# Designs tried in a protein design chat: miniprotein binders against q53ft3. Part 10

Target 1, 195 residues: q53ft3
Amino acid sequence: MFGCLVAGRLVQTAAQQVAEDKFVFDLPDYESINHVVVFMLGTIPFPEGMGGSVYFSYPDSNGMPVWQLLGFVTNGKPSAIFKISGLKSGEGSQHPFGAMNIVRTPSVAQIGISVELLDSMAQQTPVGNAAVSSVDSFTQFTQKMLDNFYNFASSFAVSQAQMTPSPSEMFIPANVVLKWYENFQRRLAQNPLFW

## First folded at step 3 (miniprotein)

Design sG22
Fold by ESMFold2-Fast, scan of step 3:
Structure sG22 (fold): chain B 195 residues (1-195), chain A 80 residues (1-80)
Amino acid sequence: as target 1 above (195 residues)
Amino acid sequence: SEMRIVRIWVDPDEDPEEIAEEAFEFLEKGYKVIIRILGVSEEEAEEILEEIAEEFEEHGYRFYVRVEGDTFIIWVKPKE
């Protein structure tokens, strides 16, 4: 249902389903990540009246997960870009030993998506600086993201094709990818802050 | 690289000629194209497939057709 993309990395489209209404993506080496894109693949829409709340989780200095609401995706706004660099535990001390603690949890964060009622989502407030609102920042990130996404898609497709004349495996439909890409470019051209 | 693939899911309400035109753009760029038709009766799928195939043949492309359950797959190769 969902995809997750980080500039310079392979796109993820196989979220781990951890509950009937909850999906997660792992983000290894998250300390090097500044922005994350979450999007719907367009094949399976949300049920009427529902949408997805997008959360970011990282391990604090004690190894405990800290979840923060980043924003939302809906059938009407099926993609969103989030700045997570300012949300990492290093900006505020969550542990008295801070830099004195040389024992670390693995550098793996998560993006979580919770399928919720639209009315419920409207009552919630995302963390203040998660959504990308700067035109300059958005433009720079967008070009890198688009290049990375298509490079990954091409790489994946090539390896599959060389082995099989008839695909027996599940693949990401090119039409879904293209619809997302074209919709994103069109909306960006009309309003760079549409998301 | 001519070793790239594009996969297209076909909505049965789409014009077969428009589907072929979408594929042509990628074929001209050296992509291999896979078209999958879902959610129609076997008779409707065959009619759509015949119209798409005729368009590819008219434009000189080589293609293969495979059937997997209720899904029709058209595998199209770029011109050499």
Scores: ipSAE 0.000, ipTM 0.065, lowest interface PAE 22.5, mean pLDDT 64

Design sG23
Fold by ESMFold2-Fast, scan of step 3:
Structure sG23 (fold): chain B 195 residues (1-195), chain A 80 residues (1-80)
Amino acid sequence: as target 1 above (195 residues)
Amino acid sequence: SEMKRVIIRVDPDEDPEEIAEEAFEFLEKGYRVYIFIRGVSEEEAEEILEEIAEEFEEHGYRFYVRVEGDTFIIWVKPKE
């Protein structure tokens, strides 16, 4: 299970599973998005030796999706921030989502997560414009995003007694979110590039 | 200037009027609002959509609707 957070938007925690190893989040009005945070919810870890490759897709001038590798998330580095502003039409072929008939709308971008072997991930090259390179800018942005995420997530928390038992609904224990937030803040304060 | 965005997910037990009120607060602050309706029956989603849309019309906002499978999305721009 994954989460996706965009600056100025509420968190998404219900990815669409499009294959056994592939998950997507829809991003409406993607042209206004500067940064995207992708993270693991902590309820389902990756199997040993595996991690997640994070892709971004947007429609090109002909309305065809262009998939680009942004980076990775793993059990050891369960969160990543990507700058997607300034991305241009690039190489979209030969990625794990290329052969999939994923339902999408022309005005919607997507974040894709492909569960892959760590060895395979080590040999892939993310797009040069995706990573946040400045430590100071990264730290300030990350703190703002963490604060936004925690505040909004907490506002939607419900007690277990109030939950509807349904396989189509995903609920996260509030204490898990809080523990993740506190751990992430502590690690970020020690080393902004720990992830 | 960059336009602010917010996504409001509709819970089955939440009142549509309260959802509209939350949206108005964000619109007044300059956010573009997206309301995602899913996880309920098609009939319930349609009813929620109609009630929220009527509130937007009454307050002079223009709204747009998209349907993606079983998900209804309403998005609204703040007044300029």
Scores: ipSAE 0.000, ipTM 0.062, lowest interface PAE 25.9, mean pLDDT 65

Design sG24
Fold by ESMFold2-Fast, scan of step 3:
Structure sG24 (fold): chain B 195 residues (1-195), chain A 80 residues (1-80)
Amino acid sequence: as target 1 above (195 residues)
Amino acid sequence: SEMKTVYIKVDPDEDPEEIAEEAFEFLEKGYTVWILIKGVSEEEAEEILEEIAEEFEEHGYRFYVRVEGDTFIIWVKPKE
């Protein structure tokens, strides 16, 4: 349902489902990460009145997870970019993952997505430094990431007749990737803060 | 946007170092290089992949690896 993208790394589209309404992506070597992009794959929308709250967690000096609310994704705003470089020493936030038995290593951070009521999401306050401002370097970064993602994904395009079922592999139609890429570039050119 | 891309299909009988040298020529010209290894056993493909990847690491290039079906792929970006 979700994807997670970091500059210079393979896109992740197979989130670990840890509960009916909770999904997690692992971010190894997180100390080198400045930005993450979280997006919906577009094939399955959120149910009416629902959206996704996006959390970031990293291990503190004792190896305990510290969860921080970054922001939200919704059917109307299906992608978001977050700057996490300033958050790695912050205080933890109230979060819905407190009762989860999530296995982590000290060198791995996580992105968590909790499917929540839009009304509930409206009452929450994301950490102040997670919002990405519109600056020239940010626009350049976003364009470079779009180019890398599209080029990588399209390289694996095969005709339907040539596909062999693989139970552990996930496939995204090349046309869907192309449509997403073109739409995102167009919207970015009109307003760099549209997401 | 436009990206210059070249695809190199690996000849299993060719020295992995020679394959990497071919890729370096295109990377120096600003191309993104895709190296495709297929038509060999999984074990042989992994050995070839490891040797080619080592050349890229030694020369400071960033690269990514994926396996799709019977095809092993190395994607390498130019330094600029």
Scores: ipSAE 0.000, ipTM 0.074, lowest interface PAE 23.1, mean pLDDT 67

Design sG31
Fold by ESMFold2-Fast, scan of step 3:
Structure sG31 (fold): chain B 195 residues (1-195), chain A 80 residues (1-80)
Amino acid sequence: as target 1 above (195 residues)
Amino acid sequence: SEMRIVRIWVDPDEDPEEIAEEAFEFLEKGYRVLIWIRGVSEEEAEEILEEIAEEFEEHGYKFTVWVRGDKFRIIVTPKE
């Protein structure tokens, strides 16, 4: 029913169902993750009046899971992007996963999805400004990431006459970076979820 | 095709507004502009870069400030 995407990793579409209304994705090596996208696969909508609350958990200093509410997905907003890099030192919030017996390894985080009534969801407060919840916002984020990478990489560009020999350095032709950027941007414009 | 980036080296006594005006000409032609500062301390470089960045912000350009060792730079993107 749900998918979970981290930039640079294979998309996950097989959530572990841990209750009738609760689903979990594992995020190994979570300390290297800044953003997570959660989305509905689009084949089965939520029943009328229901939606999904999205939670993030990480191990605290004692190895105990700390759950925080990130935001929501609904039939009207079937995808959301969340910034999790600032949440790893935060305190847990009250959550429906509190009674779960989930064994956590030190470097594995989880995304939890709880199917709930929209009225119930409206009364809950997500942590900070962790979420941007639309396909358009995902496209804007991806474009910003592409622009940042292209600008960063191009800041190191030099002509052949300015190159300094360095056995440990690798060089990528500037036109290869530009061609990749243009190709990816074109594909993203045609289908924001092409990858 | 060649990467369309122009580099501008800045001396400490140059007027930030004049540097920005030079950059605007290239930005309007679709170039990305990379501004470097040299011959100053890190503290002085940051102050000069902040003054130049204010000119770009006032005119609605997107930019990123990067620090690499002893080199300080602003990368400015043409308007989309």
Scores: ipSAE 0.000, ipTM 0.094, lowest interface PAE 21.5, mean pLDDT 67

Design sG32
Fold by ESMFold2-Fast, scan of step 3:
Structure sG32 (fold): chain B 195 residues (1-195), chain A 80 residues (1-80)
Amino acid sequence: as target 1 above (195 residues)
Amino acid sequence: SEMKRVIIRVDPDEDPEEIAEEAFEFLEKGYKVIIRILGVSEEEAEEILEEIAEEFEEHGYKFTVWVRGDKFRIIVTPKE
């Protein structure tokens, strides 16, 4: 039902269902994440009168999860962008005492989605200003992601004469990557949510 | 299995060496020690933290530093 996207990472579309109404995505190496996109896959809508509350969790100094409400997704607003960089203040982030000998907590965070009544969701206030849920912001974010991926992939392009045999590696022609990039960009310009 | 824990609250004007010595007594008895430092400037907190952490490092203890604004904790685990 849901998808989770982080710039520079593979899209996650298989959330772990931990309860009838609760779904979780793992975010390894969350210290490097600034923004997370949560979206509905469009196959199964929420039941009438319901929506999804989106939470962010990271482990505290004792390994216990600290859950924070980021915002919401609904049938009327099926995608949202969240800025989480400001929410990682503490043990999991760089700190002013960098010269000290420090034992670090695990660096895996989670995105949680709880299916809740719309009336219940209206009574809750998300932490800070985490939500960045406009279509324009989503389009800009997606375009930057697209550009970043293309630049990254293209940086490894070599001619066939320069290739060294490596049976454990796959090689993709640069023209295939370019055609994918151009097609994706064209489709994004026509409909930012074709994704 | 449960581990016994103790929380030591630190006033800004306390001697860091004395704080470390108090923590050592509990660590020797098998306690996990949590030191909380509150209500100081970030610069002052950094100086206090460095002196306390150096004592733990010098004596071979493992510890974590947990920072949030003007509040911080040092969590020290007893030796096995």
Scores: ipSAE 0.000, ipTM 0.106, lowest interface PAE 18.8, mean pLDDT 67

Design sG33
Fold by ESMFold2-Fast, scan of step 3:
Formats: C-alpha cells, structure tokens, sequence
Structure sG33 (fold): chain B 195 residues (1-195), chain A 80 residues (1-80)
C-alpha cells in the first residue's frame, strides 16, 4: 500500500505490518538521512473517511524509540516529502559506542504509518520543519513529483522473474533513485512547469 | 492506548535463548519488541532468527519474521 524512499538508497515498497492499522519501514544508518519520501502505491486506497499519519522514530541513548509526527498522506494527497535531519536532537550528548544500555543502541530508525480517521488527523500538529513545504499549498507539486518518479523509475525496474527474494518485493538500483532525484531538481529549477 | 516499542540488535555470536529472555522482560511490561540483525548473509540471518522465533513460538507469542535482502528482523507483540 505504501512506499518509502531515501535519496541514494533502494526504494522500499513492502511495509512491515505491525498491527491492523500500523505499518513500518526501517531506515538503517539513519544519521546520514536528510529527507524521506512517503507515498501510496495507488493500488489500495484508504477506506472512506480514513487517512495515514506519518511518524518518524529514532532510538534515544537508552534504545527507546522517540516518535514524532511528520505529516499525513490521504487518497487526495498520496505522497509527502519530509525533512528529518533536524529531528534527532533528543539523542542527548551520550555517544552510542560508549553508552551502557539495557537495550542495545541500534543505528536503525523507522517511518511509521498509522491509519486513522481524517477528523482525528485534522486535530494533530506535525513537528516543525518536517514537511518540505505547506502540504495544502504544494499538493499538486507532490502529486506530479510522484507521477514523474513512477514513470522514470519504472523504466529501470527489474522483472519479478529476475528477483530472488519474494515476488512481493521490488528492487530498484539505488543510483536510479538518486539520478531521478537529481534530474527532477535540475529540470524543476530550469522550468517549474516541465512536470 | 499507547504501545511502545523496544529495539534489540542481535550480534551473530549471541545465544538465541538469551535474546529471547531479554525480550520476555519487555513483553511482560507491555512493550512491542523489535529484534533485528544486520551485516550478515540472508542464510545466516534466517538461521539465527529462526532459533529466536522458536522461543517465542514455545511461549505463545504472536510474531512476524522478515529475512529478505537487508531486512532481517522479528517483531513480537505483547499478549492480549
């Protein structure tokens, strides 16, 4: 239902379902990540009146997750771009290599998606500076970006017959995602209406 | 109804039974336990996680195992 991408990394399209209404993507080596894109695959829409709240979680010095609300995805706004580089300040001054913890200090963060009522989502406030721009003002841009990404990336997709793991998992070379991102930014700078 | 998650990173040389025992303490406190392993082959990860999952199965916990590509993990939910 969902996808998650980070510049320079393999796109993830197989979220781990941890509850009936909750889905998670792992982000290893998260300290090097500046932006994350979360999007709907378009095959399974949200039920009427429902949407997805997008959260970011990183382990604190005790190995406990610190969850922060980044924003939302809905049938009307099926993708969003989030800046996460400023959201890791809660880690404190304790370095993970020397820390003594009950739980091991992992280098893995998570993107969480919680399926919620739209009325409930409307009452929640995302953390500051998470969204690249105002969601309302840039909905069209976000939708066009998703469309452009799908068209470009699909031209480099590997067939399921050539894949070894499960057919439900899709692999896209990391450099293809990076090239798309760079190409899109370059074209947008030259002509904002190229999309 | 806030369910918190605790993360446990597994080193390949660790005893699966000890990892499971650590997880049991958190599960009894109402935490969801996320167990993961990195930097090993898919075959090695599958073997290690299978032995850890066996402990959860024996104690009646619900869990999900993933052993594909770089995604080597078990998520275990507390009872009830």
Amino acid sequence: as target 1 above (195 residues)
Amino acid sequence: SEMKTVYIKVDPDEDPEEIAEEAFEFLEKGYRVYIFIRGVSEEEAEEILEEIAEEFEEHGYKFTVWVRGDKFRIIVTPKE
Scores: ipSAE 0.000, ipTM 0.072, lowest interface PAE 24.6, mean pLDDT 65

Design sG34
Fold by ESMFold2-Fast, scan of step 3:
Structure sG34 (fold): chain B 195 residues (1-195), chain A 80 residues (1-80)
Amino acid sequence: as target 1 above (195 residues)
Amino acid sequence: SEMRIVRIWVDPDEDPEEIAEEAFEFLEKGYTVWILIKGVSEEEAEEILEEIAEEFEEHGYKFTVWVRGDKFRIIVTPKE
């Protein structure tokens, strides 16, 4: 239902479902990530009155996840760009003669999406500086991400006859990706800030 | 509200039962628990995670196993 994209990396479209209403993407080497894009995959809408709350998690100095609300995606606003570079806590230092796992945290962060009531989402307070708000850079970034995602997805298109069934893998029809791209591109052209 | 996920990284030298006991504490508090292992052989990881998964099964928890490259995890959800 969702995709997650980092500039310069492969797009992720196979979120791990960790609960009936909760989905997670892993972000390895998150210290090098400045922005993430979260988006809906196009043809499957949220149920009426529902949307997705987008969270970012990084490991703290104790290795525990610290979840922060970044913002939301909805049927009316199915994509969002977030700046996460300012949200990372101070890194823990390794001791020269200490055990490697005592202080250090794993370098894998997560994007979480929770399907929630729109009324509940309206009462929540996202982190103040996460959303990208510059119109010109926002539009240019969005165009590049759209092109990147479409080109990536198209490069993996195979016929059903070519597929080897695997229960651990998810497949998305190329037609769904194309419909998402076309609809998003049209809406972006009409209103760059719908994003 | 925030998602409640706890990661527990497994060292191969740790007792699987002690890892499961730590996970039970978080599950009882409503957290989803991720049991994670990396940097070991696939066979060793499967053996360790299978022992931990048996504890979850014995206590009536539902779980899924996730594998990506050399990284393995068990996702355990709290009872509802």
Scores: ipSAE 0.000, ipTM 0.069, lowest interface PAE 25.3, mean pLDDT 66

Design sG41
Fold by ESMFold2-Fast, scan of step 3:
Structure sG41 (fold): chain B 195 residues (1-195), chain A 80 residues (1-80)
Amino acid sequence: as target 1 above (195 residues)
Amino acid sequence: SEMKRVIIRVDPDEDPEEIAEEAFEFLEKGYRVLIWIRGVSEEEAEEILEEIAEEFEEHGYEFIVYVKGDTFYILVRPKE
C-alpha cells in the first residue's frame, strides 16, 4: 500500500508486512538520512474511518529498537515528509509495535506504518521535531523529491519491459504517476503549504 | 500454466489507433501485450498515450506505462 523515499536512494514500494495492520521499511545507513517521505500508492485506499500512523525506529547501543511517532497519512493526505536528523538521540514514544520480533542490523533504522482508527490517531501527538516546518526548506526538498521520484519511475522500463512480472510485483499506472506529479507541481507553485 | 506474451515494437509515426487494434488481436487470444515505442519526445508519448488509453479502458483493459530516456513501454492486460 505504501512507498518510502529518501533523496539519492532507490524508492521502496514493497513494505514488509509484519502484522495484518503493520508494515515496515528498512532504512540502511540511516545516520546519513535527514528526511524521509512516506506515501500511499494510489490504487488501494484505507478502509473507511482508518488511516496510517507513521513511526521511526533506530537501534540503541544495545540493539534494542527505539520507536517514535512521526505523523500520519490518510486518504485525504496520502503523503508526508518527515525530518529525522534530530530524532536519532531522542526518547522513545508510546507505540503499537510492542514486543515484535524485528531482525535489525546496526545502522539500519525502520519506518513503521500502523493502520489505525482516525479517532485514535487524533488523540496522539507526534514528536515535535519530526514535522517539516520551514517553507523554504520544504519547497526545495519537495522539488528535489518530485524530480528524484519521477526520474526513478522513468528508469523502471527495463525490468518491466521483460514481460516477467511476478505475482509479488505491484504495478502503478503511469498516468497516475504523471497526474500526481503535475498536480503536486501546480499546487506547490501556488501554495507551498497546501499539504 | 505458462503465460503467453507478445512484444509489439512501434515506430513513433505509427497511427495510435492501428497500434491499439494490433494489441487487441493478441489480448483476445489471452496474451499479455507489451508495446515498445522508441525515439519519441515526452510530448509525443503523452499524445499517443492519451489517444490509446481511453480505447483500452473502454474494452476492459488496463495499461501501465514505463519510461526510460526516449523509450516508452506500455504493458496491457485485462482489468482485474
Scores: ipSAE 0.000, ipTM 0.072, lowest interface PAE 22.2, mean pLDDT 64

Design sG42
Fold by ESMFold2-Fast, scan of step 3:
Structure sG42 (fold): chain B 195 residues (1-195), chain A 80 residues (1-80)
Amino acid sequence: as target 1 above (195 residues)
Amino acid sequence: SEMKTVYIKVDPDEDPEEIAEEAFEFLEKGYKVIIRILGVSEEEAEEILEEIAEEFEEHGYEFIVYVKGDTFYILVRPKE
């Protein structure tokens, strides 16, 4: 029912079901992750009156899980971006995952989704500024991801003078990458949700 | 202020590990390195590439591979 996306990684769409109402995604090498996107798949809605509470978990110094509430996804708001880069040293919050037998490794964090009553969710407070809920915030995240990609790709650019002279070049000129970046950034400024 | 690039041509008789060591010296000095494997069969080029790439991966360098005709290229960037 859910998907999980980290910039620069393959999208995950196969959450592990750990209870009737609880799903988890593994995030290996989590110390390199700044943002996570959680979203609902397809056209299958939550049952009437229900939604999903989104949690982030990492192992503490003793290997014990520390769960923190990031925010929510609902039928009315089926996608959310969360900033997790500042949460890895915090204390845990009250959460519904405490009794579950979840296998962990020191370098693997988890995103947990708990299907709960909307009335119950309304009484909970997410940690800090974890949720990036505005359209402007989504634009900022996408812009930063795009900047990182462009910088990475351009760092490998080479001039044709360093290649064997040949009429059938297979290399993409750096200017083509720059043109793609500029076009994408322009489109993003006009419509932040076009991606 | 442009990053300097060095071009290393692979001699098929040379040890792939020695080629990687040569590249490391330039990478430590802040150069981009382009390794070119030419004049060998596709199978031999892939074998040499695999051994050189393993060395870069073990030392934490980022690289890409591309091919043009019968020539394989490895572009490696210095660490930031």
Scores: ipSAE 0.000, ipTM 0.152, lowest interface PAE 18.9, mean pLDDT 67

Design sG43
Fold by ESMFold2-Fast, scan of step 3:
Structure sG43 (fold): chain B 195 residues (1-195), chain A 80 residues (1-80)
Amino acid sequence: as target 1 above (195 residues)
Amino acid sequence: SEMRIVRIWVDPDEDPEEIAEEAFEFLEKGYRVYIFIRGVSEEEAEEILEEIAEEFEEHGYEFIVYVKGDTFYILVRPKE
């Protein structure tokens, strides 16, 4: 139902279902990630009156998950961009002498999506730091990311008649990618603050 | 299926008309033609590609522009 995109990485389209209404994407090496895009694949809409609350979790200094609400996706707003770099907590120990020659926990964060009632979502407050402070620079970054992804994907497109059977390969219809790209550009143009 | 491909790398100082003429020879023989340019600014690449595109359009071809890092390339094919 959902996809997750990080600049320079392969798009994830297979979320792990952890409950009937909850889905998770793993983000390995999250310390190198500044922005994450969450979007609906466009094949299955939310049930009437429902939407998705988007959360981010990272391991704290003790290796325990810390969850923060980033925002929402809905049938009317099926994609959103979040800045996560400002949300990572360091206990103020940016140069810990105790980190010398110590085995570290894996740097794996998660994006969580919870399917909830729209009325319930309206009562929740996302973390303020998830919003980008500079609209112009963020819009430019987002547009370049979208153009890069679309151009890359389109450069390898082939017609169905040109395909050869490959049991282990996955194929995404070009029109699904195009629909996502056009919908995202349209939303960005209508409301630069939709992320 | 067997595919015949030609890759042409463009030097910014080359004549766009000569580049197009070289590409036309291969297109007439049924080749798929890719034209690459790199190491130039986005503005310079657009200028060069626009001049080449004008030659292709005059001869009934269309093109698709791609960007990958600092490299721009175009795929040229007949109009349907």
Scores: ipSAE 0.000, ipTM 0.065, lowest interface PAE 24.1, mean pLDDT 64

Design sG44
Fold by ESMFold2-Fast, scan of step 3:
Structure sG44 (fold): chain B 195 residues (1-195), chain A 80 residues (1-80)
Amino acid sequence: as target 1 above (195 residues)
Amino acid sequence: SEMKRVIIRVDPDEDPEEIAEEAFEFLEKGYTVWILIKGVSEEEAEEILEEIAEEFEEHGYEFIVYVKGDTFYILVRPKE
């Protein structure tokens, strides 16, 4: 149902379902991640009145997971970019030997998606301003690029029933990511202002 | 049935080039080919997939990769 994208990494489209309404993506080496994109695959909408609350989990100084609400995805806004670099425990702390790591903490964070009632989501407050707003042309370009990716990818999404007899999940074909990149580059070359 | 399909299950010990050659024979006969890779680590499956996919790209075939748990599926359609 969902995809997760980190710049420079392979897109994840197979979330681990941990409950009927809860899905998780693992983010290894999370200390190097500044932004994460969460998006719907586009062929299976949320039920009417429902949406997805997007959470970020990282290990604290005691190794305990700390879940923070980043924002939401809905049928009307099926993709979102989140800045997570400032949310990690101990990051930005003043320390003379900040580069020295006495204890290697497991470097795996998680993105969680909880399917919730829209009314319930409206009552919740995301941490800081994790959702990236389009305040400059570079941010606008990135948003348009991601919108283009989502729209292109969703046009090729297929149900698992078309692949196997088990109709449990949706997937974006891996080569669709390559096709999107080629299409985007071609359009950009033909008209640099199409974005 | 009217629609010609074949499923090729990958043995991790098989040569990926030989798997691709088998798929080409079916594609030339008009079959839609499904290649199923399972029972290996994600890294091993990706390595096998990469070699098979390279063969399809070199021969001008488009392919689609799907993942479910520890199983990878590759769908390749005949030309035209």
Scores: ipSAE 0.000, ipTM 0.073, lowest interface PAE 21.6, mean pLDDT 63

Design sH11
Fold by ESMFold2-Fast, scan of step 3:
Structure sH11 (fold): chain B 195 residues (1-195), chain A 80 residues (1-80)
Amino acid sequence: as target 1 above (195 residues)
Amino acid sequence: SEMKEVRIKVDPDEDPREIALEAFRFLKKGYRVRIEIRGVSEERAELILEIIARRFERHGYEFEVEVKGDTFIITVKPKE
């Protein structure tokens, strides 16, 4: 019912159901992650009056999980971007007698989704700098997807001198991909919900 | 004729259900009710707005929703 995306990684669409109303995605090597996108697949909507509270869990200095509320997804707002870089440990601490560097071993963080009543969710306060505005977050996510696709497709570009005829392959001129990218960006800037 | 209006400003930690109940009390007295949601994250403001709007819809009230910068506004008219 849910998907989870980190820029530069494969999208996850198979959450682990850990309780009737709770779902989890694993985030390996979480210290390299700045933003996470959580979205509904559109396969199964939330029941009326319900939505999903989105949590982030990371291990503290003692290895114990620390859960932070990032925000919400609902049938009306089925996608959200969260900034998690400020929630991770990884910086050294300052000692009065000198600077210290604390080396943290990378481990697996988690995104948790708890299906809750909208009334209950409204009484919760997300961590102050984790949530990004819904309209801006959707535009930012779309821009990242566009950039990722364009960079991926362009990595296969070859000159005509490098081409070998192949009956099983189709070729698209790189300028057509660039034109599509630029036109999509322009339309997105004019109306973020045009697609 | 001039319609009487009441303005309800939402506190960040106020229960949306209580806001809706307060609005219903004024609507029954013939007031137009303007609810303003500010001072919370956009995610929470949208969630609060959805909860309130659903209740007005279920009770058959006519309402309008407007977003102005960081302020979410729902205006509800009394039944005639």
Scores: ipSAE 0.000, ipTM 0.140, lowest interface PAE 20.1, mean pLDDT 67

Design sH12
Fold by ESMFold2-Fast, scan of step 3:
Structure sH12 (fold): chain B 195 residues (1-195), chain A 80 residues (1-80)
Amino acid sequence: as target 1 above (195 residues)
Amino acid sequence: SEMKEVRIKVDPDEDPREIALEAFRFLKKGYRVRIEIRGVSERLAERILEWIAELFEKLGYEFEVEVKGDTFIITVKPKE
């Protein structure tokens, strides 16, 4: 019912069913994983009032799993992307996989999906480090884009004293480009999607 | 009735941030956006996933992921 994708690796579409309502994907060599995508295959929807809670687990120094809630997938939101590179070793939160004896090898992490009531899911809070900030990343990208544009455009600027008037050519003063850059940056800071 | 949809085919040399911006442009116009990435390298896939996660997820867009062989497909739904 589910798929799991890690950048640069073959997609997994065959989860191991470890209970009637629980599914697991193995993630070997998890130290190299930055993002994990969990998605529904679109073949079978969740029953009405149900959804999937997505957990991440890695073995601690004693080989015991440390489970953390990453987020959710539902019929209305059938895919989710999680950033796991910032998650450090620690004690697992309360979770439905805690009592299960899931066999695993060292250096193999797991993604767990627990089919749960939507009401139960609404009362749970995912680990803060799994949440990705879109505003900061988009602002950083746009800042770099603006810098590149300004630097590129200004590389064609010539001083007023060096310019020879030509009726067949159009010239844009460097100050106009700078003014555009400043106005665009200001508007982006107020609303990243203003355009 | 057919929903308006645009297909964006990603070339290996293309900046994934440009793909994200193009997708936003069409999403704001009410299009469903289908992004197809062939011959996915780890670096390119990671950047696309990061931009999808950080831009579309937090901004409340719904999306679906599908993989066919070496082609990674992301379909993003416009807001209604």
Scores: ipSAE 0.000, ipTM 0.229, lowest interface PAE 15.6, mean pLDDT 65

